# Designs tried in a protein design chat: VH-VL binders against q0atu2. Part 60

Target 1, 119 residues: q0atu2
Amino acid sequence: MLDKKARIRTSREYRNVFEKGKRLSGRFLIIYYVENALDNNRFGFITNKKIGMAVIRNRIKRQLRAIVREYQGQVKNKHDIVLVARAGIGKSSFEGMEKDYIAIMKKAGLFARNANKID

## First folded at step 17 (VH-VL)

Design tj6
Fold by OpenDDE, look of step 19:
Structure tj6 (fold): chain C 119 residues (1-119), chain A 121 residues (1-121), chain B 111 residues (1-111)
Amino acid sequence: as target 1 above (119 residues)
Amino acid sequence: QVQLVQSGAEVKKPGASVKVSCKASGYTFTGYDINWVRQATGQGLEWMGWINPYAGETGYAQKFQGRVTMTRNTSISTAYMELSSLRSEDTAVYYCARDYDYYETSYFDYWGQGTTVTVSS
Amino acid sequence: QSVLTQPPSVSAAPGQKVTISCSGSSSNIGDTYVSWYQQLPGTAPKLLIYDNNRRPSGIPDRFSGSKSGTSATLGITGLQTGDEADYYCGTWDDYPSAWYVFGGGTKLTVL
């Protein structure tokens, strides 16, 4: 599980990222990202009703947290990053989500230069 | 500026099919879902479904399952909605709308001008 | 017929305030955020309010939104003749599957 300090927790914090951050879309994910004034990254996860019922949304959220945790140490520091799940993600495999995450993060330039990741 | 431009009016007979196009411009086409909404004359708005233009994933309203097909051509930033087995009740103005994901929901921030589809014998 | 319930019509004189209600359930309004759309006669709908109470750029502050429980409300102050239109609330529902739901629409007449 992500450390509490590594989580975006309040509605205000989420909205700040949405309003001030950059937006980048992948097949299954949309990321909003903005620099923060902290010494660590914070991650937020959004699974809205487009995804499906609560059981599906919760499953997807758990999977996305697992993916983010796996690559957390490779992400450039001092960023707030919100992952928004797109509607089609409910039918995606875990590997598909991971692949999309990596692709988007690379495109955003958020991975460290020395990061080792699965392409 | 974001724009959605739809194809022209259609007149069809019962049992036929109609395919409406929606050309997007002013933004990254694959980055936003497209929704289709129709409105019968003097009636309210009715949601039909969504498409993710990135890979073509779709979700349809139960009412239209089996009759509606949503597709896209990314090379020309165009979404399509095809409705088959047309009935007189399908006479309506059909809209495409861009879906903007914001916080824990989404809303339709840009709309096409609408396409009138008339089904008559 | 519509999942969300709106009054069919409301009316007021110029300069007055009007409110339009939108009633839903726990699976839609009660569990997510509401948007409002304005449809002028003979035109496509236009986004008026999102996230219950936020205005897109270009929407004047005389338009407001609120939400409580399973109901949402659109408020219009300083009513103008140009506000005469149909207004629709909308939001997502997830039962039995994900689908977007609109209110039945409210016709606003400026007297």
Scores: ipSAE 0.869, ipTM 0.944, lowest interface PAE 0.6, mean pLDDT 95
Fold by OpenDDE, fold request of step 20:
Structure tj6 (fold): chain C 119 residues (1-119), chain A 121 residues (1-121), chain B 111 residues (1-111)
Amino acid sequence: as target 1 above (119 residues)
Amino acid sequence: QVQLVQSGAEVKKPGASVKVSCKASGYTFTGYDINWVRQATGQGLEWMGWINPYAGETGYAQKFQGRVTMTRNTSISTAYMELSSLRSEDTAVYYCARDYDYYETSYFDYWGQGTTVTVSS
Amino acid sequence: QSVLTQPPSVSAAPGQKVTISCSGSSSNIGDTYVSWYQQLPGTAPKLLIYDNNRRPSGIPDRFSGSKSGTSATLGITGLQTGDEADYYCGTWDDYPSAWYVFGGGTKLTVL
């Protein structure tokens, strides 16, 4: 899991990102992101009932956390970033989610242009 | 300004199909799911399903599975809902509505003006 | 017959306060957030409340929402004749699959 300091934890913090942040949408993911006053990034994950039952939501959340952890070192600092899973994500592969995450983060300018999968 | 403009009223015979369109404007079409909701005369709202217009993924209410098809044309920012094997009970006003993801759920923040579909012999 | 239960009608005089209840279960209202929609006669529904108690831009503060347990409540203060409409609560459910559920609707009459 992500370190405690790298996680958005309170509902107030989540809503702040939704209200003040920028929104970008990919095929499977929506990201809300806003600059923070910290020296590190914080990540939040949303898997709502539109995705499906709790088993599905929990699986998707675990997969998204794994993806974020893998690429965490390539993300520009000083951002709060919330990932919202879109309804169709339940039928997506892990690789599909990863591809979508990379694409949307690059589009947001949060990744370096040449950011690649870490082997 | 966000707008959803639907096609005009339809009159169909039982057993026929109807296809309603919903043209979106004022926002990035592929960035928001579209929901379809119907309302029989004098009755309440009934959710039919959603479509992700980015790649066309769909989710339908069990009641309509096998009889409803939701599609989209991204080049003209238009969503479509087709209902087949029409019966008199399908007579209703049909709405498209934009899905708004906020925190741990989503809501329908913008609605089309509605399309009246009448099924009669 | 609706998944969420609302009173079929409520009424009050102008300037008064009214409340509309919405009762669900642990699989819907009890485990997520509620929205409210206003439908004026002959028009499409309009989002009135989201996230249990938040108002979209343009909605006056005399409209309020709350949630407790498996029930939600819409409050309207300073009732106006223009508030005469049908009001629907709604939320997502996930059993047996994801689907959006509405209340049966409440007709508000301004006396």
Scores: ipSAE 0.912, ipTM 0.956, lowest interface PAE 0.5, mean pLDDT 95
Fold by ESMFold2, fold request of step 20:
Structure tj6 (fold): chain C 119 residues (1-119), chain A 121 residues (1-121), chain B 111 residues (1-111)
Amino acid sequence: as target 1 above (119 residues)
Amino acid sequence: QVQLVQSGAEVKKPGASVKVSCKASGYTFTGYDINWVRQATGQGLEWMGWINPYAGETGYAQKFQGRVTMTRNTSISTAYMELSSLRSEDTAVYYCARDYDYYETSYFDYWGQGTTVTVSS
Amino acid sequence: QSVLTQPPSVSAAPGQKVTISCSGSSSNIGDTYVSWYQQLPGTAPKLLIYDNNRRPSGIPDRFSGSKSGTSATLGITGLQTGDEADYYCGTWDDYPSAWYVFGGGTKLTVL
């Protein structure tokens, strides 16, 4: 489960990442990310209505949270990171989303090369 | 500078097909979805569907299911929309537009110049 | 008729203010974020407003947007003859499945 400190909570905080952050896109995911002034990372998860009805969007958010939780110990600190579901993501498997996340995070330079630990 | 440049005007007979191209430049083509929108003379805008050019996945408006096919060639940064079994009612300007994700929504931030398709006997 | 309803036309003199309404439903405007598009005669649509009230770069602040309940409003102050155009609201809807809906359009005439 993500710590409360590790969550982007408000719409203002989310919009800040979209306005000031860098954007990288993969097959089914987009990340927006920006350095923050904290000691830790914060993660946010976005789906919009183009993805489908609420049941589908909520399922995708749960899957993305699980992926982030699994790899959070490998992510360099001091970043706000928003994962955005991309059109077509409903056709992806969980493993496909996971591979996409890993690839995007490596391209962004957000994975640390240090003794991996789950907090 | 982001640009979407579409293929030229087409004149078709009823029952034929048309394939409109949309060439992207000034950005990473696979990083943004392309939507297709049409506009009959003197009428409003009508959304047709989207393509995710990275994955190749598509979503079509219900009205066009079975008649529209959206594809792309990532090597030349080009999206395509093909409409089959053309009718006179399909006479319109066809636009491609880039879809930009922002917060819990998205919007069409760049548009092609439009392609006029005329369907006449 | 369009799921998003707009008045077919509005008009006013140069320098005046107009508003253009866009009425939708709970599955679209009531639960989403509205964009507005300007279409000058003979041209492609152009993004004018996004996220209900934000302006992309290059759009002057005399264009404004707002949303309340299932309705959105585009405001234009200091009208200029170059503002004569068709204006469309647009948003995503997920009912019965995902699609993008445009309003029917409003023709603005500057006297």
Scores: ipSAE 0.858, ipTM 0.929, lowest interface PAE 0.7, mean pLDDT 92
Fold by ESMFold2, fold request of step 20:
Structure tj6 (fold): chain C 119 residues (1-119), chain A 121 residues (1-121), chain B 111 residues (1-111)
Amino acid sequence: as target 1 above (119 residues)
Amino acid sequence: QVQLVQSGAEVKKPGASVKVSCKASGYTFTGYDINWVRQATGQGLEWMGWINPYAGETGYAQKFQGRVTMTRNTSISTAYMELSSLRSEDTAVYYCARDYDYYETSYFDYWGQGTTVTVSS
Amino acid sequence: QSVLTQPPSVSAAPGQKVTISCSGSSSNIGDTYVSWYQQLPGTAPKLLIYDNNRRPSGIPDRFSGSKSGTSATLGITGLQTGDEADYYCGTWDDYPSAWYVFGGGTKLTVL
């Protein structure tokens, strides 16, 4: 589970990311992301009732949290990042969601590169 | 600017099918889901279902299960809704709408102009 | 009847205030966020309010929304003849399965 300080917690914090952040969509996921004023990243997870009933939505959130935890060391710091489950995500495997996350994060430029190899 | 442009009016006989198109412009088509909503003359709005244009996955209202098919062609940024086994009560204006995900919900922020489908003998 | 119930009509004079109610249940309004749509005569619906009380760009602040419990309210002040339209509340519901539900609609007449 993510450390408490690495979680977006309040509805106001979530809404700020939707209002101020950039949006990128993949096959089954959407990310909204914005630079924050902290020294660390914060992650949030959102499902909509169109995804299904609560048991389904909670399972998807657990899977997304596990994916984020696995790759969080590769993410550039100082970002608030919200993962939104997209309609149809129930058709994806854990591995499919993982591949989608990696692709979106690369497209957003949120994975860190070695600074001495950037140029 | 975001725009959804639908195909023209259709007149059909009972038992036929109709396929309505919805061409998107001004945004990345695959990045937002499309919902279909219909409205019979003098009646309210009735949700029919959604399509995820990236994955091609769909979800349909129970009332239309087995009669509706939603598809898309991403190369021309176009969504389609096909309704089969038409009845006179399917006479309505059919709208496509873009679904915007926001916090723990979503809503229809842009709508097509509507396509009138008339089913009569 | 509609799962979301609205009065079939409301009316008021130009310059006045009107409210339109939308009553639902715990599986929809009580556990989600409400949008309002305006449909002018002969046109497609247009988003007026989202997230219970927020306005998209281009919607004047005389349109307002609120939610309490399983009910939502659209408020319109400074009524203009151009506000004559049908108004629909809408939201997602996951009972008995996932679907988007609209209210039955309210016809606003500006006398």
Scores: ipSAE 0.853, ipTM 0.924, lowest interface PAE 0.7, mean pLDDT 92
Fold by ESMFold2, look of step 19:
Structure tj6 (fold): chain C 119 residues (1-119), chain A 121 residues (1-121), chain B 111 residues (1-111)
Amino acid sequence: as target 1 above (119 residues)
Amino acid sequence: QVQLVQSGAEVKKPGASVKVSCKASGYTFTGYDINWVRQATGQGLEWMGWINPYAGETGYAQKFQGRVTMTRNTSISTAYMELSSLRSEDTAVYYCARDYDYYETSYFDYWGQGTTVTVSS
Amino acid sequence: QSVLTQPPSVSAAPGQKVTISCSGSSSNIGDTYVSWYQQLPGTAPKLLIYDNNRRPSGIPDRFSGSKSGTSATLGITGLQTGDEADYYCGTWDDYPSAWYVFGGGTKLTVL
């Protein structure tokens, strides 16, 4: 589980990342990210109704949280990062989402210089 | 400068198929989904489905399931919608639109100019 | 009947205000965020309002939106003859499965 300090909590905070952040898309995921004024990262997770019914959307959010938790120690600090599920993500495996996350985070330059364990 | 340019008008007979193209420019094609929407003359907008152009995943409105096929060619940044077994009720303007994700929803921020398809005997 | 219900037409004089309603259900407007699209005669639709009440760049602030319960409202003040168009609300719905739904459309006439 991500620590409470590492979560984006309010809709206003989420919307701010969408308005001010950079956008980078992959196969199953989009990230929006922006520097924050904290000493830590914060993560947010978004699905919408085009993904499917609530049970499916909640399952996807749980899987994305697990992926982020696994790699959180390798992420450069001081960023607010929102993961958005793309249409079609319901057909992906956990491993497919994980691969997509790693690729996106590398492209964004958000992994630390010594992130050699990500493979 | 985001732009979606669609293929020209078509006239078809009942029972035929039509394939409409939508060429994207001014943005990364694989980074945004494309939706298809149609509009019969003097009528409202009717959603047909979406394609995620990265890997080609699709979702179709139930009404068109079995008759519609959405595809893309990423090398030329082009999405396609094919409708088969045409009927006179399929006479409409067909639009492609870019799907923009925002918070817990999405919406259609850019639209093609429309393609008129006429189905007549 | 459209899933999202709009009045078929509204009219008002130049300079006045008009509102356009959009009535839905708990599976769409009641649980999501609404967009509005403007379609000028002979043209493709254009995004007018997103996220219930936000304006894209280039849309003047005399266009506004709001949502309450299962209903949304588009407001247009300082009405101009160039505002004569069809207006559609739209949103995602997940019942019985995921799909995008538009309102039936409202024709605005500026007298």
Scores: ipSAE 0.826, ipTM 0.923, lowest interface PAE 0.9, mean pLDDT 92

Design tj6
Fold by OpenDDE, fold request of step 20:
Structure tj6 (fold): chain C 119 residues (1-119), chain A 121 residues (1-121), chain B 111 residues (1-111)
Amino acid sequence: as target 1 above (119 residues)
Amino acid sequence: QVQLVQSGAEVKKPGASVKVSCKASGYTFTGYDINWVRQATGQGLEWMGWINPYAGETGYAQKFQGRVTMTRNTSISTAYMELSSLRSEDTAVYYCARDYDYYETSYFDYWGQGTTVTVSS
Amino acid sequence: QSVLTQPPSVSAAPGQKVTISCSGSSSNIGDTYVSWYQQLPGTAPKLLIYDNNRRPSGIPDRFSGSKSGTSATLGITGLQTGDEADYYCGTWDDYPSAWYVFGGGTKLTVL
């Protein structure tokens, strides 16, 4: 689990990212990101009813948290980042989801071009 | 400016198929899902399904499973909705609408002008 | 027949206030957020309210939305003749699979 200080927790914080942040879309993920005034990154996760039943939403959320946690140290600091699961993600593999995350984060310039999976 | 422009009116016989197009402009086509909604004359709105234009994933309303096919051509930013085995009850105006995610839900922020499909013997 | 229930019609004189109700269940309105759409005669629907109570750019503050429990409400103050239209509520449901549900629509007549 991500550290408490690394989490976006309130609806106000989420909406701030949606309204003031930049938006980028991948195959399975949409990211909204905006600079914050902190010394650390904060992550938020959205799995809405569009992607399926609660069991699917919970599974996807767990997988996204695992991916973000693994690559957390390679993300540029001072950002609030919200991950929104796109429709169809429920049928994706973990590897496909991870690949999409890496691609979209690199495209956003939040993830180093030479970023690698931690062994 | 975001725009969705749909193909012209169609007249079909029962049992035939119809394919309606929806050309998007003013934004990154693959970055937003497209929904299809129809409306029979004097009736309410009925959701048919969605397509993710990035790779073509779809989700259909149960009512239309096996009879509707949603596709896209990314090179021309166009979404398609094909409905087969047409019946008189399929006579309606068909709309495409862009899906926009906000917080824990999504909404349809831009709509096409609609395509009238008439099914008659 | 519609998953969400709306009154079939409402009416009021110019300058007055009207409210349109939208009733659902715990699987839709109760667990997510509601949008409202305005459809002028002979035109495509237009987004009016999203996230229960937010207005897109260009929508005047005469239009408002609220949600409580499994019900949502659209409010229109300072009613104008140009407000005569059909109004639909909508939201996402997830059973048996993800699908968007609309209300039956409400015809607003300006007297």
Scores: ipSAE 0.910, ipTM 0.955, lowest interface PAE 0.5, mean pLDDT 95

